# Designs tried in a protein design chat: VH-VL binders against p38822r5to271. Part 35

Target 1, 267 residues: p38822r5to271
Amino acid sequence: LSIGNEIKDSFKETHKWVQNNLKWLKDIEQFYRERAKLEKDYSERLSRLSAEYFNKKSSTSVPISVGDTPTTTPGSIEAAGVVAWNEILSQTDMISKDHDQLSTDFENHVANQLSGLFTKLDMTLSKINGFNNDMVNKKDNIYHELEKAKKDYDEACSTMEMARNRYTKASNDRNKKKLDEKEMEMNKCKNEYLIKINQANRTKDKYYFQDVPEVLDLLQDVNEAKTLFLNDLWLKAASVENDLGANVSKRLQAANSVVKQNKPSLN
Below, E stands for the ipSAE of ESMFold2; O stands for the ipSAE of OpenDDE; V2 stands for 0.75 times the mean of E and O plus 0.25 times the DockQ between their complexes.

## First folded at step 12 (VH-VL; framework fv_rovalpituzumab)

Design v4 (at its last look DockQ between E and O 0.05; V2 from the best seeds 0.00; counts 0 for: pae E 20.5 > 2, SAP .502 > .496, placed apart)
Fold by ESMFold2, look of step 12:
Structure v4 (fold): chain C 267 residues (1-267), chain A 127 residues (1-127), chain B 107 residues (1-107)
Amino acid sequence: as target 1 above (267 residues)
Amino acid sequence: QVQLVQSGAEVKKPGASVKVSCKASGYTFTNYAMNWVRQAPGQGLEWMGWINTYTGYPTYADDFKGRVTMTTDTSTSTAYMELRSLRSDDTAVYYCARDSYFGGSYKLPHYHGMDVWGQGTLVTVSS
Amino acid sequence: EIVMTQSPATLSVSPGERATLSCKASQSVRSNVVWYQQKPGQAPRLLIYGASTRATGIPARFSGSGSGTEFTLTISSLQSEDFAVYYCQQYGYWPYTFGQGTKLEIK
């Protein structure tokens, strides 16, 4: 077992965790887009309903016309009831517009903002993944170079020992010169191997004790940013819905005021 | 050089499945979403869906939901599209296409169209 | 989903002349329109995005305009390599949808 394997598994698990949290943003976005569609449909249907009953009343009435200025008798209870009904229909149509506004607000201030948050955090995850890949590749390249230097040194040692055995069996000038050449080549390979060991140790320390913890912290930072912005968007969603409630309350208060003017003693 | 290279032509029977690959090179695969678009012989372009190559999250066109699976392999920079329960009217050229965007406001992402397309993969479905 | 309707289906124009291709959305997509060119046996090529912005490497003779529901691709001085099929695509609403194409051919 090595620290590199545990750290590699930690990046994979943490990255997956952050990805799952980001996928959840798409579900939340879809919920608010569906809420916006429901509010829009309700608005349109409510507006058509109020129009239908306004037209139905118009179809059954013939206005009184006397000269150029039509009048109705003051105090008629049927006239006051018609005024109250007209106000109910008018306020109902205004309430339909309030729901249209909520639909627009959910789309613009919640769903579209969630889409933008997802896109920004996805881009950040892509950069973090690229950085992780780059630092893994740099580490692996240094280890590859170290293995090559070790192989070269091992081969040079074997070649030198062959030359030494030949000189031991036949101690002539040719065999001595060849042994000296192979010893020089072996020493060159040894120095290159020692240089690569030092490079690998520096790279190992940076990778395991600096780069990997930094990458994992960056992944956690993405999730913390997601949480902070998502909370703000949920509060915004509540705010726009509260605005609807306030407007609807005002519409109903206006209608109630007119209804209270419709007194039964006037019939 | 930025390019998308797709797998070769396929001949399939009705009811089978096909999996088309799209190998990306010359750019960071996970920075761009991947679209799949098909074109029946003599017909126009039909968007099938796209996949976020960084998160692996796909979005499918309604006509293909339930029959299509889009995946990626980030280690090979390759996107895949699998279409199941093939019918003769699925005969088409299938394209992968890289989608371009960059971050500004997270609310208003910038879409620059599908700027790099694969060469296309002909899938023929016949009995 | 939004229907993109291109007209004419076929446009015959002489080289050196101006070609005007139309694309109409079934509802407003504001400026969220892309234009592609496709030659026989080739993949589509991105020309215009954002209704009016030329993609990298697209010659200045290609221009796009429009907003809302009406969009136009104009080729100001038609070259021999411009005879192809042209598609519009909207991205204002999911799903992305393409027009049926306009074939631009030599008169």
Scores: ipSAE 0.000, ipTM 0.364, lowest interface PAE 20.5, mean pLDDT 82
Fold by OpenDDE, look of step 12:
Structure v4 (fold): chain C 267 residues (1-267), chain A 127 residues (1-127), chain B 107 residues (1-107)
Amino acid sequence: as target 1 above (267 residues)
Amino acid sequence: QVQLVQSGAEVKKPGASVKVSCKASGYTFTNYAMNWVRQAPGQGLEWMGWINTYTGYPTYADDFKGRVTMTTDTSTSTAYMELRSLRSDDTAVYYCARDSYFGGSYKLPHYHGMDVWGQGTLVTVSS
Amino acid sequence: EIVMTQSPATLSVSPGERATLSCKASQSVRSNVVWYQQKPGQAPRLLIYGASTRATGIPARFSGSGSGTEFTLTISSLQSEDFAVYYCQQYGYWPYTFGQGTKLEIK
C-alpha cells in the first residue's frame, strides 16, 4: 500500500512537471514573437530611413557633383561619391527587407511551430491523464465491489449467528433448517468475498506495477518529444538568423565594391 | 452513434458577433480535440483553430486571433465558437470537427485527422 | 505557412476509370497529409490520414501515397458517388493548412 501511494504520487508530480515544461514552451514562443516584432520594427524604420535619404539624393547630388550653381546639363555624370552613396542606400533598403524576412521566419518557422508543439503535447498530456483516470476508476470500482462483498459477508455471518443462537435456544427442525440456510448464504457470501479479494489484489498489482509505470513512461515520452522538437526549433531559429547575417554580409560586400571604385580622382 | 450536431443558421449584421454551438454524442467528449473549419460559398476549407476539450485551451489560426473565441462545456459535451466583428467575407458555413488521433494517440509524432464533422452552420453577414 | 497546392483544379473522369489527384506541399511535411471528400451540401469526410492510411469505412478503391512534398490520392475505379471535391490538409507544420481542392466531375 505504501509503495502504491508513492507511485501514485509520482504520477501526479511527474504530470505536473511535464505540464510546467509545456508552459515553458509558451514562454519560449513569446520570446520569439517579441523578437519577430523587434525585427519587423527595425525593418520598417530602416526602410523609411533609407527611403528618406534616397529621396534626398536628387537634391543633394547636383550640388555635390556640379556645385551650387545649377548648370547641370542633361546627361551629366554623377560624382562617383554619389554613386557609391546610392549603392549604400540601396543595399540598406535590401537589408531592411532581410530583417523583415527574419521577422517572418521567427513567426512562421519558430513561434508558430512552438505553438503547434504546445497544443499537440498538451492534448497528448490530457489524453494520458484521461487514461490514468480511467485506470484509477477501474481500480476504485473493484475496491468498492470488494467492500460491498465484505459487508455482505459480515451481514451473512451475523445472520447466521442469530440463527445459531435460536437453534441453541430451541433445537427444533425449523430452527435447524433456518440455520442451514443461513450457513449456506454465509458460505456463498464468503466465496464471493474471496473472489473479490483475489480480483482486487490482481487489479492492485497490475495498476501499481504495470499500469502506472506505463503511464509514467508515456509522460516521459512526451517530455522527450518536447525536447527533441524544441531542439530542432532552436536550431531553426539560429539558422534563419544566420541567413540574415549572410545576406547582410553579401549586401555590404556589394556596397563596398562600389565604394572601392569611388576614387578621389573621380570626384 | 458518434455525431456532432451544430446550431442553426445565423444571419448577422456587419460588426455583430455570432456564437455557434456543436454538441457531441456517442463518444467521450474530452478525449478528442475539437476543430473549427469554415467554408465560404464556392470556396475551399479554412481552418480556424481547435480546442483541447479536456483542458479547455484553444489555439487559433492567426487570421482569426482576436476575433474568435472557442470554448467548451464538458457537462453538456458542447463546443462553442464565437466570431466577433463580423464582416461580409465571414459569410460561410462553419463546421466543427473532432480530431482523431491515429496510430499512437498518446505519442508524438502521431497522425491525426478530422474524422467526425458537424452538419455545418451557415452564417450570413449582410448589411 | 505551408501552401498545399492541389492539381488539377477540375478533373473529368468517366465512371469505372481511375482518377489521380495531386497535392503538393511548399515544403516537406513528411507523411502528415490527410485527404477529405466533400459532396455538395455535405460536410467533408475523412478519407486518408498519414498520407496512405484509409480511414474507417473508406472503400478500398481509395488509396493515398506520397511523402515529403508530393502526395497523391487515387481512386482505382470511380463510382457514381465518388464525384465530389477532394481536399488535402497537412499536419506537418502549424497552422494546418488545406489545399484549394480538386473537383472530380463526371466526363
Scores: ipSAE 0.207, ipTM 0.658, lowest interface PAE 2.0, mean pLDDT 89
ESMFold2 (binder alone), look of step 12: mean pLDDT 91; pTM 0.929

Design v5 (at its last look DockQ between E and O 0.85; V2 from the best seeds 0.00; counts 0 for: pae O 2.7 > 2, grease 21.4 > 18.9, SAP .573 > .496)
Fold by OpenDDE, look of step 12:
Structure v5 (fold): chain C 267 residues (1-267), chain A 127 residues (1-127), chain B 107 residues (1-107)
Amino acid sequence: as target 1 above (267 residues)
Amino acid sequence: QVQLVQSGAEVKKPGASVKVSCKASGYTFTYHAMNWVRQAPGQGLEWMGWINTYTGYPTYADDFKGRVTMTTDTSTSTAYMELRSLRSDDTAVYYCARDSYFGGSYKLPDYHGMDVWGQGTLVTVSS
Amino acid sequence: EIVMTQSPATLSVSPGERATLSCKASQSVSSNVVWYQQKPGQAPRLLIYDASTRATGIPARFSGSGSGTEFTLTISSLQSEDFAVYYCQQYGYWPYTFGQGTKLEIK
């Protein structure tokens, strides 16, 4: 009985632990959704900033009016500088788009997948708990049947004893017949009780030594699955962010190449 | 036999709410998540959300968050979907459908689609 | 989210002939694809799961194939009852998304 209680408690605690871990997935999901928002905001702000300064670029150069459209003098130092500045702004705008992509990647490849993982594992966990309850109920039902059989046997014994006493007080054919009938019934109840005892013992053994351990293993499987998939998603999160870094690096390199062409002298 | 039976057709005004029921029979209700999928006339299938029938925990599609509530009554093996603030574009046939989770008693179940569907409930939103 | 694109929108085929329906995913979903059949005025019915496994009670003339981004539902010999709309759904990424459907009609 003590072992049974300990096992039962183990299931409860393990189930709770797994449940808490799944809840943790929701927190992680929210974290990446918030990161996605930050990236989106940054993207938008950076894009606006780039656009603003693109619009201001005409004021930084010496305009040559050809009709109604001022142009920059080709070959001038100022023109070369403006070209470099334009490239920097253009690449900055592209970088803003790269951040937008990261936002999308966090949502689609990390946060949404965490949500899906939670959904799947949560339902699985619920089913495991349901199975456990079914096993418990089956066990309990057998024990209830055992108790009933015991009660029936006890009552049959009592009734038989009463008949025996009557026969002892008045030894006649009628009382003898009654005693025989009650004894038969008592034996029937006894046999049923013995059958139920055996069934109960078998059920108990199966429950504690086979079923419960298997259910615990299922809980473990859920937890292992959680860990495995979570690790993959963390790696994916890092991957998409590394991609951003790589793209940013490329953009900056492109800008730098133009800047290097901006010579301080025309000679 | 395994089946899902939904409530009858509804006609609602814009801004009203509708609650559709889905009664399950022939299987253990709490062992399968219940989905809600709608279909506008002549259009495709749109997933609205699902509910864990064991815990009662719902998950809603982004487009329906704030307007939809999914619930269950385990005693009657019935799932409910309430959609609020109805608009004309909410006119559709609404389906309940259970997840098909395959697996033995001691195996992790896998998703294999939605294998049992209700007959659908037409909800018409018109002024 | 993953976009599932079915083609063609409408497929006209004669009874007894072979029908081939396509479903394309915007990115790889491995083999996590299901197919549904929907007859007029009826709820969808599950046909195929895991891209190629027939659901219980589905006739052998239905078969699914594909992996990654390209998936196909094939009906080897069309019966009169097979004329319906067919939907694919992916469950490789959350949320699970449907294709827009292919209508299979009598030629």
Scores: ipSAE 0.027, ipTM 0.601, lowest interface PAE 2.6, mean pLDDT 88
Fold by ESMFold2, look of step 12:
Structure v5 (fold): chain C 267 residues (1-267), chain A 127 residues (1-127), chain B 107 residues (1-107)
Amino acid sequence: as target 1 above (267 residues)
Amino acid sequence: QVQLVQSGAEVKKPGASVKVSCKASGYTFTYHAMNWVRQAPGQGLEWMGWINTYTGYPTYADDFKGRVTMTTDTSTSTAYMELRSLRSDDTAVYYCARDSYFGGSYKLPDYHGMDVWGQGTLVTVSS
Amino acid sequence: EIVMTQSPATLSVSPGERATLSCKASQSVSSNVVWYQQKPGQAPRLLIYDASTRATGIPARFSGSGSGTEFTLTISSLQSEDFAVYYCQQYGYWPYTFGQGTKLEIK
């Protein structure tokens, strides 16, 4: 329940949340790749169907030269119904190409861009995680140095007290000089310990009140970038599908115009 | 000091596989994605894909999908590219190239190009 | 994919002169273009990114410009070491694609 542990857990949980949101991009990408495959298959089958029925018409319209008075070929005098049917087949083939274009547009403008978005943001998230690990390691090294300085100071204090006890028991010049040496060592270690305390306090403040919030902000920036670019890609997906609809509508209008010219008197 | 050192030239027969290594030094390997780019003799540059060196997740160019495998070994700071079912038109120099993120802070990185390239590995595919 | 078309294929110029290399994208890539230099037997070297920003250590005689679909690399006062092949690359549309290169050779 310590505040330090809450902040560490917050990074881990926020990172996981962002990672899960990026993973969703792969699902959306796969959906549009599958939409593209469906449109491609439809385009190919529709084009083949149109060609098949066009060839049927060509076979029945082959010029002939049999009979007492050879008739002109259907290509010279085509019934209005055959002209309308040819236009329906032609416009159907154009519609098949419209679906081929939609397949290409889903692949290039949507699915590939989702792949790129995931790829870039996944690398960015990886770098943010690396920065967080480096910050934690740097902080931990400073605390390790503080522990070392405290240990050195505690040992110097113990050694000095031993030298003091020997001097009070036998007050000669050798014991006095040894005590003076150990006091100097103790004071040196004390100064190093105080320096390390100050360094650790500054490092602790920077870590908890600057570094951690900044890294959490970077995680939020990744999620915000994901959202902005994903919205743009969804709008693009709608746009390319609307373009298909407009093109198909134009094809059908052209076919209808020819059908309306199919008067009963011309058949 | 930052450098990428690739494995040596290789001669292969059609249908074989080749695995090119790329050892990074002088920077933190997992902070930069690794691109693979090839160049056929007398031709231009062709992007093959890249790998996230932190997660090990690759993204392949369509022309190589199904034939290429990109991996990393973070303990040795080494990236690998394996190309299978080799054809004579796979004869090329293969480069690894570090993808760059530039920023003076912890903000989202910008793209600054492929800033460090390996020396290249000539792969010759002949009968 | 975005097709990057460079022109001319080969440009012959004299040392001390100015060279202008063109790169055209098949659709807008905004300013998301980089330029590389490649000398014979060497790997490419990054020159310019974001269409106009020089990479660290690139001499001021190299400059880039352009946005959308048309991009230019200009080398003022050519030096002997500048005779090489130059490639543009776009990163505004996935996947990355390169131009076919412009060979800059001594006249």
Scores: ipSAE 0.622, ipTM 0.841, lowest interface PAE 1.6, mean pLDDT 87
ESMFold2 (binder alone), look of step 12: mean pLDDT 90; pTM 0.919

Design v6 (at its last look DockQ between E and O 0.58; V2 from the best seeds 0.00; counts 0 for: SAP .519 > .496)
Fold by OpenDDE, look of step 12:
Structure v6 (fold): chain C 267 residues (1-267), chain A 127 residues (1-127), chain B 107 residues (1-107)
Amino acid sequence: as target 1 above (267 residues)
Amino acid sequence: QVQLVQSGAEVKKPGASVKVSCKASGYTFTRYAMNWVRQAPGQGLEWMGWINTYTGYPTYADDFKGRVTMTTDTSTSTAYMELRSLRSDDTAVYYCARDSYFGGSYKLPNYHGMDVWGQGTLVTVSS
Amino acid sequence: EIVMTQSPATLSVSPGERATLSCKASQSVSSNVVWYQQKPGQAPRLLIYGASTRATGIPARFSGSGSGTEFTLTISSLQSEDFAVYYCQQYGYWPYTFGQGTKLEIK
């Protein structure tokens, strides 16, 4: 009984531990949703900033021109410096789009997947818990039946003894018949009790040495699955962010190429 | 026989709420997640969410968050879906559907679709 | 989310003929595709899961194929009861999403 209790407690604690780990997935999900939000906000703000200064470009004048005459008009020859600035702003706008993509990637490829993972594993965990309860109930039912059989046997023994005493006091055919009947009933109850004892022992052995270990293994499987999939999602998160970095680098390189063409003699 | 039986058709005004029931029979209710899917007239299927029938934990689609509540009564093996702040575009047939999993009752689930469906509940939202 | 695009929108085929329905995913979903059949006035019925595995009780004339982004449901010899709307669903990414459906009608 003591061993049984310890095992039962072990399941409870392990289940709770796994459950807490699954809840942790929700926290991680929220983290990436918040990151996605930040990226989205940054994207939007950067885009607006780029647009603002792009519009200001039209008001830019060359120092040699009359102050009210814009030098950056459609179809006009722009100074090399203005061209470079235009490219920088253009690439900045593209970078804003790259951040928007990262936001989307965090939502679709990380946060949403964490949500799905949680639900799947949570349902599995529930099934495992249900299975454990079923096993416990089955065991308990057998023990209840055993107790009942014991009680019935005890009562049959008592009744038989009463009949025996009557026969001892008055030895006649009637009392003998009664004793025989009660003895038969007692033996019937005894056999039933013995059967229940055997069943209970088998059930107990199966529960503690087979079923409980199996359930614990299932819990372990859930936990391992959580870890495996979580690792993959973390790697994915890093991957999409690295993609941002790569894209940003490309944008900057493009801008730099134009800047390098901005020669002092061309201004 | 495994089956899901839903409540009858509903007619609601805009801004009202509707609660659809789905009674399960023929299987262990708490061992399968319950989905809710709706279908507007002449349109396709739209997933609304699902609920863990053992724990009662629901997960809702983004489009329905804040307006939908999914619950269960394990004693009656019944799932409920409440949709609030009804609009005309909420007019649809609403289905409950059981999730199917491969690999036995206690293994990690592999999604095999929704294998058992209710008959559907028409919800009409009109002024 | 992943967009599932089914084609054609409507497919007209004669009884006894072969029908081929297409489902395209916006990105790879491996083999994580389910097919449903829906007859008028009825709830959807599960046909195929795992892109190619028939659900219990589904006739052999139904078959699914494909992986990645391209999936196909094939009905080898159309029966009268097969005229319905067919939906694909992906479960490679959360949330699971449905195609818009293909209506299979009698030619």
Scores: ipSAE 0.333, ipTM 0.711, lowest interface PAE 1.2, mean pLDDT 90
Fold by ESMFold2, look of step 12:
Structure v6 (fold): chain C 267 residues (1-267), chain A 127 residues (1-127), chain B 107 residues (1-107)
Amino acid sequence: as target 1 above (267 residues)
Amino acid sequence: QVQLVQSGAEVKKPGASVKVSCKASGYTFTRYAMNWVRQAPGQGLEWMGWINTYTGYPTYADDFKGRVTMTTDTSTSTAYMELRSLRSDDTAVYYCARDSYFGGSYKLPNYHGMDVWGQGTLVTVSS
Amino acid sequence: EIVMTQSPATLSVSPGERATLSCKASQSVSSNVVWYQQKPGQAPRLLIYGASTRATGIPARFSGSGSGTEFTLTISSLQSEDFAVYYCQQYGYWPYTFGQGTKLEIK
């Protein structure tokens, strides 16, 4: 009956599936925004912790030796320990900055790009839906014109049959003329109906063999684009987190080098 | 033929809200996203956000999240931008601009810019 | 986000001569750059998209070039109506960002 309705329902289901897959991007975006918030909070708290202990040690440092010519003083050991501790605090503060950078990278290079990916592909999907509606409307209009031509032909046939019955009952010139007039009108309607059948057949062929495959290809293109760009963004997310790990490792190696120079007194 | 016509200039006090309208004509409203872009006096252009006119889903620039609401009325082919909690530095000309993005498919053009702009709406925020 | 830096801020040039306007992105945007023209009291007008493709109705004297981080708008044989402010915009990295503009003035 309504071939257009079947394909419209199939398109609607496929479009909904693609749309749900795009909506999933919003969940992934929110995850990375929350990751960014966690990293920012950690960065701020770690920086405060470092500052607190830097101020505490700086405020309470005193020489351990007073008086003339001490024989042995552990002040050099304590002073070297303070230098090592200050380096640990400094590198800890730099690590807090590394986490601040990860927060920024998650926001700018991952979450914002997921927002853009959704925004752009959702608009593309909307345009595909518009193209599909245009195709269906064009097809439906041609089928509507066919049904009207069929109705017109059926009515002309009925009118011609009435004129034929009148001529059969009273075979005069007036009834013959009217029969001929109605037969001409019926033949005109028949020709128009046959033209519309040919148009409908061409439209059916185009719709099912060209238009529908093209729209389905467009939907698959959206899903393929989503997958490719999402994979790239997941790889970027991993890359910025790996960069954090590399930077943290460098900070710790720098602190370790200073700690290893903290030597106890031989006395 | 294709045009965007915006509502008239407005004067507001700090803390108030403003809602600018943008009526589209000469094209199918729901086939193109709508951008909102502002320009402070003597300054450059600043993107505020985008609304998908087919779905009604907005995407806001970070600087405006929480203060801006973008909506559409497809029955009148009109986009709206509401900016709340106005400050003096919100004084600007506010533009709607049709977006030409088609990207995501190798069979569609990717992007041809913001190809149609409204005439702009001056919003002045002063005490 | 991507910072688009235009130079010079103001360019003074005589009619009939060539103007070259520069736009630099803070990271690669491939060829995803648009150029707009804005005359006083008017909305921006689309000139170039895809770094080098003229929009419909834009005279041939406008040309764009560049890829990656560096982009150029060239106006050959300047006419009196070409004196305006020009903005670049990138769309290769979300969100859209605009350059600060180059004012093209008659010398």
Scores: ipSAE 0.650, ipTM 0.855, lowest interface PAE 1.5, mean pLDDT 87
ESMFold2 (binder alone), look of step 12: mean pLDDT 90; pTM 0.924

